VH-VL binders against Probable ATP-dependent RNA helicase DDX59 (DDX59). Designs and how they scored, part 14

Target 1, 164 residues: Probable ATP-dependent RNA helicase DDX59 (DDX59), of Homo sapiens (Human) (q5t1v6r416to579)
Amino acid sequence: NVRQIILWVEDPAKKKKLFEILNDKKLFKPPVLVFVDCKLGADLLSEAVQKITGLKSISIHSEKSQIERKNILKGLLEGDYEVVVSTGVLGRGLDLISVRLVVNFDMPSSMDEYVHQIGRVGRLGQNGTAITFINNNSKRLFWDIAKRVKPTGSILPPQLLNSP
Below, E stands for the ipSAE of ESMFold2; O stands for the ipSAE of OpenDDE; V2 stands for 0.75 times the mean of E and O plus 0.25 times the DockQ between their complexes.

## First folded at step 6 (VH-VL)

Design s15 (framework fv_zimberelimab)
Fold by ESMFold2-Fast, scan of step 6:
Structure s15 (fold): chain C 164 residues (1-164), chain A 123 residues (1-123), chain B 110 residues (1-110)
Amino acid sequence: as target 1 above (164 residues)
Amino acid sequence: QLQLQESGPGLVKPSETLTLTCTVSGGSISSSSYYWVWIRQPPGKGLEWIGSIYYSGSTYYNPSLKSRVTVSVDTSKNQFSLKLNSVAATDTALYYCARGLRYYDWSGYFDYWGQGTLVTVSS
Amino acid sequence: QSALTQPASVSGSPGQSITISCTGTSSDVGGYNYVSWYQQHPGKAPELMIYDVSNRPSGVSDRFSGSKSGNTASLTISGLQAEDEADYYCSSYTSRSTYVFGGGTKLTVL
């Protein structure tokens, strides 16, 4: 089962908030899967994670070849990566990896994508957490987010509840 | 490759609405990696951020201008526009449009700028 | 109106190093690693020289470097050249989700 946490995080505060999450020893369960909405962001954020936190980080996006994805999968299974930053395109084999922590650094453009991304969390018999950052860029999805997350008992940001 | 070009009136009368358009060429305005920005510079003064827009229509405005400013985007024309209501002489400035990278913009940086267009507010 | 404090002017001789400061508060320069610097020659649009405190865009000379300590960011230009003569502006993101610029510094090369 997945615990869904929705945080109100303005765009410039997102990197700091991610680093706080990754440095929280009770929350951090490697490998962590971080979703962003662009390839440039995946590469840059992965590099920033490694430089600032010292964690072993790699990016995955559509410009990675099949051979590169195969090598990343092998590295993940061998513990060579603690954080994976992805645009949502993981590729064959990697789509089967289950993690205990997902961070949606950028809210997906649709609820179908959101469900698919948080579905990477938890295996049978294991609990996991999905943390999603939202702000006014996602306002068109506020009602759908509230509809999905309220029944789970998670606390929602006041900005989301009072918006649409 | 990427070019931004401002267009609009060089002269507007006090109390009227200033409308400026930025045409983007060599790149798509409908990119999730970027947002689009208006910045101005009064003669002999420094730079002032006016507002930014994401291609989805989400806007961010300078609080000092919030009541008078509207930024809009037209993805079909690859353009974005600034409307500034109730102009006064203090709105006389060079107006620039610029591009921000989404991950770095939140650091306050703008990597491509138009040449700027001078707007004089005078009777 | 600018929120960040820069010296109005700075000067140096060719080959010298100079530093321009940009001082804010914990709600902008001190709170975020999101400081950029722009060079503006007379009659021209500003050009990005430094972003995210210390990073250079492709095509910008490595004579330009940026740093930050507490609430003060600094732009350093080494091996000063005549073409470096320009106005320099710093900018930072703020806790209010806005952008502020410094007042600008005129660099004169002797």
Scores: ipSAE 0.000, ipTM 0.509, lowest interface PAE 12.3, mean pLDDT 83

Design s16 (framework fv_zimberelimab)
Fold by ESMFold2-Fast, scan of step 6:
Structure s16 (fold): chain C 164 residues (1-164), chain A 121 residues (1-121), chain B 110 residues (1-110)
Amino acid sequence: as target 1 above (164 residues)
Amino acid sequence: QLQLQESGPGLVKPSETLTLTCTVSGGSISSSSYYWVWIRQPPGKGLEWIGSIYYSGSTYYNPSLKSRVTVSVDTSKNQFSLKLNSVAATDTALYYCARGLRYYDWYFDLWGQGTLVTVSS
Amino acid sequence: QSALTQPASVSGSPGQSITISCTGTSSDVGGYNYVSWYQQHPGKAPELMIYDVSNRPSGVSDRFSGSKSGNTASLTISGLQAEDEADYYCSSYTSRSTYVFGGGTKLTVL
């Protein structure tokens, strides 16, 4: 079972909001999966998390070699990473990792991708949380987000509900 | 290597609209990794952030300038622009365009050379 | 008017260390680890020297270091060299999702 939280977060406020979440002892359950919309962004945000918060962070995206992905998997199994920043599907072996917290730093471009990303949470009988940042850039998905999240009892941002 | 270059008028009359353009070369302005920034520096004074535009089209402005400023992006020309309405002598400054890294969001790692704008009759 | 307070000037001799302070409030410098420092030589654009309080961009000398305590951030330059003579500006992200700069500090290398 996944608790779905939708937050209105403007682009310049996203990193601050992410760090608040990572510093929240009730929410932070490593490893945390953070999803972004581009490969360079995964690398940059992973570096920022490590340098600013001190948390062990790594990026995963399609430009990571087979050797790099194998080393990341080994590190995850050994507890070497507390935050993983990814552009989507983690790849071979890594796709099977279940977590208790997902943060969609960037709202996915489709509801299918959204469902896939939050589906990493709450597996194996664990309760978990998925937090998704939205703003006007995701306006085309507002109805679909509301339709999926409203029945769960979660509070939705007024900006999403009042959208034409 | 990505570079920024400002262009626009060196002289603008009071009450007119100042329009400046920043040309991005060596890379794409539509990359979701970056945001684009206007900063100014009056002669002999410090720096003042004017506004920012993100790849998403989201704009953020200095509250002291918000009623007069518009930042826009033209991805087909690989440019972003500043419009400052109703200019006065106090708007005389060196104007810089700069790049922010969206995922770092709090510093500017690449600057244009700056363009001097004088507001005078 | 500058939002962040810096000393107007600081001076040192070659080989000496100097520190430039940048004081804000709990809604900017004190509230976040998002302080940056820029160096500006006469007639040139500012260059990023330090970001996120203490991180150096590639190519910036390790003689430059940053720190923060409470509402005050500091830039320290060790082993002063003549080419360090410049204006230095601090900058911070704010709780209102804006950017503010300090008034600038002129460093003179004696």
Scores: ipSAE 0.210, ipTM 0.687, lowest interface PAE 3.5, mean pLDDT 85

Design s17 (framework fv_zimberelimab)
Fold by ESMFold2-Fast, scan of step 6:
Structure s17 (fold): chain C 164 residues (1-164), chain A 121 residues (1-121), chain B 110 residues (1-110)
Amino acid sequence: as target 1 above (164 residues)
Amino acid sequence: QLQLQESGPGLVKPSETLTLTCTVSGGSISSSSYYWVWIRQPPGKGLEWIGSIYYSGSTYYNPSLKSRVTVSVDTSKNQFSLKLNSVAATDTALYYCARLRYYDWSYFDPWGQGTLVTVSS
Amino acid sequence: QSALTQPASVSGSPGQSITISCTGTSSDVGGYNYVSWYQQHPGKAPELMIYDVSNRPSGVSDRFSGSKSGNTASLTISGLQAEDEADYYCSSYTSRSTYVFGGGTKLTVL
């Protein structure tokens, strides 16, 4: 069971909003997966999380070797990491991982990717939360987001509802 | 105010390694908010991003230069450096160091004054 | 070759407005709000004029403004002054986690 939360967050405010979520004792439940759209973003955001919040954080992306990725996943399961920042491609390879919080820092380019990313939450019978940041960059997906999320009873941003 | 200053040889022979250093003053290179970058400009031409480094040592390179470029950082000296291997005449350019604000805001500021490197025998 | 397309030159008279375009693709200018603009006077280092499409740093004149539509970012300079004569470069972040620059535009104030 996944609780889907959609937040309107402009690009310059995304990092601040992520740190607010990670410092919120009601929302923050490790292990946490944060999805970004690029490798540089994964490394930069992971380092920022570690230094600003003090949480044990690391990145996963395609330039990390298979052995590095396996070691990171093992560390996540053993509590060596609390937050993993990953690109969307590697989220599909994390089938053995179930987390309690997903943050889509960048809205994926398709609803198939969105569904696959939030599918890391609430597996194996555990409840979890998926929080997704959107803004005008994702407007082509507004209808599909509303169609999927509105029936769950989640509150949608007014900007999303007033657009099309 | 934060200032960046490039230093290194003005002349390098073809096939050799170009080494440049950027000295940061008026602020710390050990800042979680910034990357430190090299950008070049061949005479009469436009700007080309070479690569970026975080104070932890994490690097990002222009794919066109990745096989020849290494950027390193020395936090104890408040410096970062560029090594460009196997130089050719086409590597003749004004080389700038700059500070890069990352992810939440993206811009290059401040810039060093630039140092001209000529590749010639 | 430059990854981002700018006109080679633009010109205007004092007091007029000019616009410089910067055209990329959906994997750079169109995909991200990370477009910056730089002014370069002869013999000088580039100076930041606009960042993140439309933001001005402290000390930059309100005559400079930035915008974006689709894959094209634009720098507009209103109330042209002689000191605006310079080369202007756009830059964008890319989906490959790299930075690219435009070819540059020479602004002539007539």
Scores: ipSAE 0.000, ipTM 0.498, lowest interface PAE 14.2, mean pLDDT 84

Design s18 (framework fv_zimberelimab)
Fold by ESMFold2-Fast, scan of step 6:
Structure s18 (fold): chain C 164 residues (1-164), chain A 123 residues (1-123), chain B 110 residues (1-110)
Amino acid sequence: as target 1 above (164 residues)
Amino acid sequence: QLQLQESGPGLVKPSETLTLTCTVSGGSISSSSYYWVWIRQPPGKGLEWIGSIYYSGSTYYNPSLKSRVTVSVDTSKNQFSLKLNSVAATDTALYYCARGGLRYYDWSYFDPWGQGTLVTVSS
Amino acid sequence: QSALTQPASVSGSPGQSITISCTGTSSDVGGYNYVSWYQQHPGKAPELMIYDVSNRPSGVSDRFSGSKSGNTASLTISGLQAEDEADYYCSSYTSRSTYVFGGGTKLTVL
């Protein structure tokens, strides 16, 4: 029940593409989970989301304290945060949050991680969307991505299919 | 265009606090695209990253200095500052301020740099 | 300890090419495409030559190029000129949200 969308997005264009997604009323279903590959990037991107889009955004990663994580969870459940930018380490309780939109701002390093991240969508009849940005940095996973996503009926970027 | 200029004391006594200020001209510190950075270089030695600050107040510190260092930003003055506590002779260095960026806004690099200011720690 | 490894010195003659290596670990150079290179002339502040492994800022000569393989990044300078004589530093982002510099390489143009 999760719709998988794979977009070809070069690194400098990722921020603009994320903002387009978050400002699209058809796609934006808070809370949104955005996954990135580094802690500094999570902090920086969450601040940019808040400043540019006005959405209530927060980062979560291994350097957040136990108290901070509990406060973030409480805030998400109460609507105080609409976007969470994470390195994938959400912690107990946060991993149970039901979402309708996941954005993999950075493609995970393995298909197991990919499946785990998009699995945050699709509980008990819940419909949702997972959007993943790819480019040549993920070329070693192109075959595995195509193998998993093609059966869902989603259209894959030509750049992925035309990889040498 | 964009220029960074360090200012502060040239001489500090051991155990005291070093305070340096970086003045940004030709651009705004309140930019969502960049970080503001302190880097030092002891005489005849290499470069060492001290810390970075985003204009919102978010800070990142070198773990070896984290217990002694505080970076702050004053957007009204278009400045950011470094405080280094309990200085010792090993803190003698040329101190640079710089602008930094990451791929989420721009690129992971430091450009431009200030000209640097020499700080000597001695009695 | 945590610093990136560079050769202390490298030398070449005018017109030749040289390469400076910068070796880290999978938690810095090997794990991220966030390697930058700086040129420092005596008495001057460092200047950015390369960012994000291989990108060149406006105004930097195309004689300077960057690359990365595994845990090692490289700066290559082609067509060496006397003005290239300087100290060169690499830098990388790390998995701890910090930055580390290499020890620096003194380039001598003979």
Scores: ipSAE 0.018, ipTM 0.623, lowest interface PAE 6.7, mean pLDDT 85

Design s28 (from i10 with heavy chain S31D; framework fv_zimberelimab; at its last look DockQ between E and O 0.67; V2 from the best seeds 0.00; counts 0 for: pae E 6.9 > 2)
Fold by OpenDDE, look of step 7:
Structure s28 (fold): chain C 164 residues (1-164), chain A 122 residues (1-122), chain B 110 residues (1-110)
Amino acid sequence: as target 1 above (164 residues)
Amino acid sequence: QLQLQESGPGLVKPSETLTLTCTVSGGSISDSSYYWVWIRQPPGKGLEWIGSIYYSGSTYYNPSLKSRVTVSVDTSKNQFSLKLNSVAATDTALYYCARGLRYYDWSYFDPWGQGTLVTVSS
Amino acid sequence: QSALTQPASVSGSPGQSITISCTGTSSDVGGYNYVSWYQQHPGKAPELMIYDVSNRPSGVSDRFSGSKSGNTASLTISGLQAEDEADYYCSSYTSRSTYVFGGGTKLTVL
């Protein structure tokens, strides 16, 4: 089961909000996957996480070698990293059983990608949480997100519901 | 090396529409790491932010200009544009395009174009 | 949208240190670390000197430093040189998803 939380977060406030989440004892359950939409962002955000929160963080994206990616994933599973900031490079068949929190820092480009990202938690009967940052930049997906999340009983941001 | 270049008419008549284009070279406008900005500077005066655009087309405008401003992006040409309607003499300014970085809290613009002077006159 | 408040002009002799203030509100300068500083020489485009209150881009002299206290950000230029004579602008992102610039400060090197 995946608990889906949709938060209205303006782009400049995303980093701060992420730090708040990572510092929340009720939400922070390492290892945490943070999804971003660009490689540079993955690197920068991972560095910021380390500097600001002191958490062990690493980025993963397509510019890293296959060996490096494998080592990162191994480290994630072995508890070497508390936070992994990733672009959408993780394969659909990858089993990340230990992941209990996913943060969609950037809104996925499609609902298929959304489902894929949040699907990283809540596997094999384990409860997981997926937090997704949303704002006007993701307006095209408001309807789809609402449609998917509403039946779960999760609270949706008023901004999303009131969007034409 | 990323470079930005403004282009458009240097003279616009009052009540007409000012149209400028910023051509980006040395990088892709579709890079989601960045957003793209228009800024102007009247002669002898300070800087004023006009608006920003994300590659997806999402825009942010200065409230004082919002009703007259449209910023657009053309990913196929690696360009983004500014349209300012109903111009007046007060819209005479040096117009700059610039790049912003998303993951540094949207706090700064770098690099800037060299700017293009637009004069509003009859 | 009101501009951030900067002194109209500051001056200093070569080798001295000068400080330019930039005062805003809790919705911009005081609310976030989104302050940047730009140097503009006559007839040139602005150049980024400081970002995120105190960070210096590569290639910018370490004589330039930035700080913030409350709603006021400050740019300090140490070891003042003749080439530092220029206009300086502060800027900040706001809680309303807008940008605001200061009115600019003319720095004269005596």
Scores: ipSAE 0.347, ipTM 0.797, lowest interface PAE 1.6, mean pLDDT 91
Fold by ESMFold2, look of step 7:
Order: sequence, then structure tokens, then C-alpha cells
Structure s28 (fold): chain C 164 residues (1-164), chain A 122 residues (1-122), chain B 110 residues (1-110)
Amino acid sequence: as target 1 above (164 residues)
Amino acid sequence: QLQLQESGPGLVKPSETLTLTCTVSGGSISDSSYYWVWIRQPPGKGLEWIGSIYYSGSTYYNPSLKSRVTVSVDTSKNQFSLKLNSVAATDTALYYCARGLRYYDWSYFDPWGQGTLVTVSS
Amino acid sequence: QSALTQPASVSGSPGQSITISCTGTSSDVGGYNYVSWYQQHPGKAPELMIYDVSNRPSGVSDRFSGSKSGNTASLTISGLQAEDEADYYCSSYTSRSTYVFGGGTKLTVL
């Protein structure tokens, strides 16, 4: 059971919105997994989270070995990190990992990836929240997002619904 | 080293359309880390942001110009372009293209092209 | 009218410190840390001097520093040198996902 929240956030406002989420007592439930669409974004954002919020944060992306990525995710679940910022799907080992909050800082490039990313929350009967930032950069997915999320009763951004 | 080069006509008649192209070399326009930006500077005056584009085609425009401006990208040519409709004498300026960071700090641009002067006269 | 207000000119003697102000609103300078400063010598494109309010890119002299208080950002140049004579522009992202520049400040080194 996953509460899916879709927020319209322009790229310059994404960092501030994430910090608001991480400081929000009702939303912030460590451990937190944050997804971005590029390696530079993962490194920069993880650094900013640690510097601005003081939370223990580290990045995962394709330049890290599979073993290193597995160890980072183990550390997230064991409390060594409060926030992990990752590019994309982390592969087979991730299927068994559950966290309390997922933030899609960048909307993934496919709905298959979206489903996999939000599936990290609330697995095995635990409740959790998935928050996704969206803007015109992911316009090609708007219909698919609406189809998946609208039946859940979550309020969709009007900018998504009114897109051409 | 990443370089940007503006090209286009130096003279445009009033009410016509100004078209400029920026060619990116030493890097890819399809890099998801960046926006591609047009900025202008009338002779002896300050800087004005015109608009920005992400390589997927998403655009952002200065509201004062939005009704007249179109920015587009051609990833196969590693280029992005500016069209400004219905030009007037007040559109005479040096036109720059630049690279902006998509994450954090959209307010800074680095590097810039050398600029190309466009004069609007009858 | 520029969205960000700068003095039209400032002047100083070699070795002095000068400060250029950039005043915006809570929707840009006051609400975000997206302030940048550019130096422009005659006939050249602007060059980035400060980003994120106070960060200096590599290769920029430590005589240049930036700060912010409320809705006003400041560029300070210490140990003023003749080569610092140029136009200076501040810029910011806004809550509407736009870029705004200040009107520019002509720095004259006496």
C-alpha cells in the first residue's frame, strides 16, 4: 500500500521542495530513497541534502560497482544513511528492499521504472509514501501517470490535467 | 572544451521574423544536466533573458517576450534556435546563447557564446 | 524596469573595497539562493564571478565575494585594481521559473 503524491515542481524549485519534505514531520520517515535522472544530479543533490539538512546522505549511480551499490542500500536499511539519492532502477537486489518514503525528484523515463521505484515503499504490508515531482520535461508520460494515479483518489496537478 | 557559436543574419526588417541558431561543440546538447539559453543585450544596455530549452523540447520563456518567441532544439545537429516574430527597433541587440545548469542555480550561465549583433532597421 | 535593482554606477580607488547591491523580492533574491554575478568588460561576453549567492568558480580571484541579507544580495570587491573596471550584473531565478537580471552597475576605478 503506497500513497502516491504527484506534485508539479519546476526544476529550479525541486531542491527547495525536497528540503521541505525532509523537514516535514508528517512526510519524513527515514529511511528515504530519492530518485534522479542523472549522475551529476545524484552527486550534487546528495551533497546538498547533507550540507543543508545535516541528514546522512550518499549517492548511487552507474559509476558505482554493483557490490558498492548493494552495500549502500544495506546501510540505508540499517540506519547508516537516512537518505540515499539514486539514479534509476538499482536492479535485482532492490526488489527485496522496502523504505518508508520514496521521492522521485525526477520523473523516470518510463512507467515501468515508475512502478518499480514506487514499489520500494510499503512492501510486505508496511504503509509508505511515494512523492513524484513532475513538469513539462516528462510530458510524454502525462496520460500514463493520470491513468495510474487518478483511480487512487490522489489530486493531480492542474498543469498535468490541462496539458495539450 | 564546450563551445557555443551563434549564427544568423545581422540585419532584419521591422515586422519580420528574426531567426538565430546556436551550434554546440565539445559536448552534447542532449546532456540531461543542462538547459540551453538565449540572452540579449541592446547596445549600451543591460542583459535580458529570452528563453531556455531542455533537449526533450520543453521550453521556458520571458513573459514579456513569450507571445513572440519560440526556442527549438535539433539534437541531431547539436543545435538550438531562436525565432522572434514581428521585430521592432527595440529588438536591436547582441544576442548570446549560453549553457545553464538544469539542477540548482538556473540563474547562472557558463559558458556563453561570443554574441551576434542583430540590427532591426527599415 | 529591471526586476533586480542595482546602482547605475560605483567608483573606488585602487586598494579600496567596494560593494555593489542587488535588490529583489521574496520571490527571487529573498526566497532562493540562486543569485549570480557577472563581470562584463567592453566588447566581451559576461563572465561568471559568483553563483549561489557566495560561491566563487575556480579561477576567480578571492578579492570577489558575495553575500545576501533579506532581499538584497551584495558583491564585494576588495583590493580594487584597474582590471576590475567593468559592468557588473546580478541575476536570479524566480518562483515563476524565469531568469531576471539587474540593470547593471558600471564600476569605475579612479
Scores: ipSAE 0.044, ipTM 0.647, lowest interface PAE 6.9, mean pLDDT 85
Fold by ESMFold2-Fast, scan of step 6:
Structure s28 (fold): chain C 164 residues (1-164), chain A 122 residues (1-122), chain B 110 residues (1-110)
Amino acid sequence: as target 1 above (164 residues)
Amino acid sequence: QLQLQESGPGLVKPSETLTLTCTVSGGSISDSSYYWVWIRQPPGKGLEWIGSIYYSGSTYYNPSLKSRVTVSVDTSKNQFSLKLNSVAATDTALYYCARGLRYYDWSYFDPWGQGTLVTVSS
Amino acid sequence: QSALTQPASVSGSPGQSITISCTGTSSDVGGYNYVSWYQQHPGKAPELMIYDVSNRPSGVSDRFSGSKSGNTASLTISGLQAEDEADYYCSSYTSRSTYVFGGGTKLTVL
């Protein structure tokens, strides 16, 4: 059971918007999963979160070894991290992470990935929120986003609805 | 080793459209970590940001140039291009392409191409 | 024409220190820690010297340092050398999601 929120956020505004979400005591429920579309972005954004907000943050991506990813997973279960910035591939065993907030900092490249990412919210009878940032980089998915999200009653950005 | 190289006409007549292309080698223009940027410098003057493009579609333009500028990307050729409409003598400048970091700081450009001089005259 | 104000020129002798200022507003330099500095030798493309106010790329001499106070960022070059003679430009992200450059400063090493 996931509340799906779609926000129009241009790339240069995304970091500020993420920090607003992380500072919102009604939304922030650690651990928070933040999804990005590249490895460098995961590393830089997780570092920025830690330096600017003081929250315990770490990145997960394919250039982290299998043992490093397993250690991060163990740390997450033990409360060592409050924010995890990940590319779409979390690796085996990370399905054990249950969260109440997902932020898709970058809209994933397919609706299958989108469903998989937000599916980590609202488990075991808990309600949760998935916030996804979109802009013209996701234009090819606008129809599929609208088709999936409209039935939930969530308000869609006018930029998505007015796109040809 | 990432290298950027500008190409296009050295001379354009007033009122015509200037078209420049930047060829990226040693790296992919479809790298999700980066934006691709046009910056210009009139002779003896300072630098002016023209615009930036992300390979999947987003563009950002200097408001002073927005009505005349289009930046596009061709991922199959690993190139991005600048079109500047209705040129005037004040558009005479060295034109640089550069790479911009997409994540975290969004604050700097590195590397830069060597620049190409465009003169607008009859 | 430039949004950021730099002195047109500065000069110093070999071994001295000089500072170049870059003054903006709360909507650019004062509002963000995203100030970069570029060095440009005659006939060459600009080269990144400082990013995020005070960080140096690998390969840039520690004689170059950056700082910021309020709406003014500063580039300091210590132990001046002849090869430091160049034009220096600051740049900042803005609240309008754009980039602006300073007017540039010509450094002369006497």
Scores: ipSAE 0.512, ipTM 0.803, lowest interface PAE 2.2, mean pLDDT 87
ESMFold2 (binder alone), look of step 7: mean pLDDT 91; pTM 0.931

Design s35 (from i10 with light chain Y32W R96S; framework fv_zimberelimab)
Fold by ESMFold2-Fast, scan of step 6:
Structure s35 (fold): chain C 164 residues (1-164), chain A 122 residues (1-122), chain B 110 residues (1-110)
Amino acid sequence: as target 1 above (164 residues)
Amino acid sequence: QLQLQESGPGLVKPSETLTLTCTVSGGSISSSSYYWVWIRQPPGKGLEWIGSIYYSGSTYYNPSLKSRVTVSVDTSKNQFSLKLNSVAATDTALYYCARGLRYYDWSYFDPWGQGTLVTVSS
Amino acid sequence: QSALTQPASVSGSPGQSITISCTGTSSDVGGWNYVSWYQQHPGKAPELMIYDVSNRPSGVSDRFSGSKSGNTASLTISGLQAEDEADYYCSSYTSSSTYVFGGGTKLTVL
């Protein structure tokens, strides 16, 4: 039930593209899970989201304690957070959360991680969207991305198809 | 405490290839948070961005220099390097290496190396 | 060649405020919120003062502030001090996935 969208987005353009997605009334269904590949990125991006868009945003990564993650989960259930930026380490309870939108701001290092991250979308019989940003930093996965996503009918960026 | 140090020849003859290396200490170049950057400054003039590299090998180059520039990274030595082909007197400059913050892109160059002067002269 | 336009010089007295402009186009300053400012003292490497238009790195005095209106970014230094005397450079990301600097502004504290 997951609509998989793959977008070619250079690193400098990712933040602007994320804000466009968060401002799109058709795509934005809080809470939104945004996945990044490092702790510093989770902290900086969640701060930027709040400062630029005004949306309630928080980061989740390995340096967040069990108590902090529990408070984040409580906040999500109460509507206190609209965007969660994570390194993929969601923790107990948060790994079970179902959302309508996932944004892979950074393509995961493996297809297993990709599947795990987009698996937060479209649970409980509802429709959902997973948007993944790629560029040459992910070139080793281009074949695997195409192999997985082509059968879904989604349009792949020409840069992925024409660049081995 | 992160430190960047440029090294290379102080004098290069016209038409030769300039090679500079930046050694990173106090931190890892194999970081998903950062780009590694070359910037130059001709004597008495302003700053010019040369190029940036991610530890995976992905590069961005100044189009005015792209035909002559190669930036490479050696994660095992914690270094990144600049090669500039077919140098001319106009390539005389102070060359800096710097760290760029990936999530704030090119806007956050910190820290910088001390810079190394390269003179192109016969 | 500089892509962004800055005044060659600006001056002020201790305790006053000055503003340095940085003018580009809709393909750089106007189209992106990736404007940074660097301070360079003679014989020294540049130091980051402002990034992403208005953000300050840890350790940079709050006397330094950044803003942007249309195609022009501005660096404002309040409560001028003698040690602020330096060259100041703006920079911006561009729609061509490149980075450009301004020509630089020499600040003299009178």
Scores: ipSAE 0.431, ipTM 0.778, lowest interface PAE 3.0, mean pLDDT 87

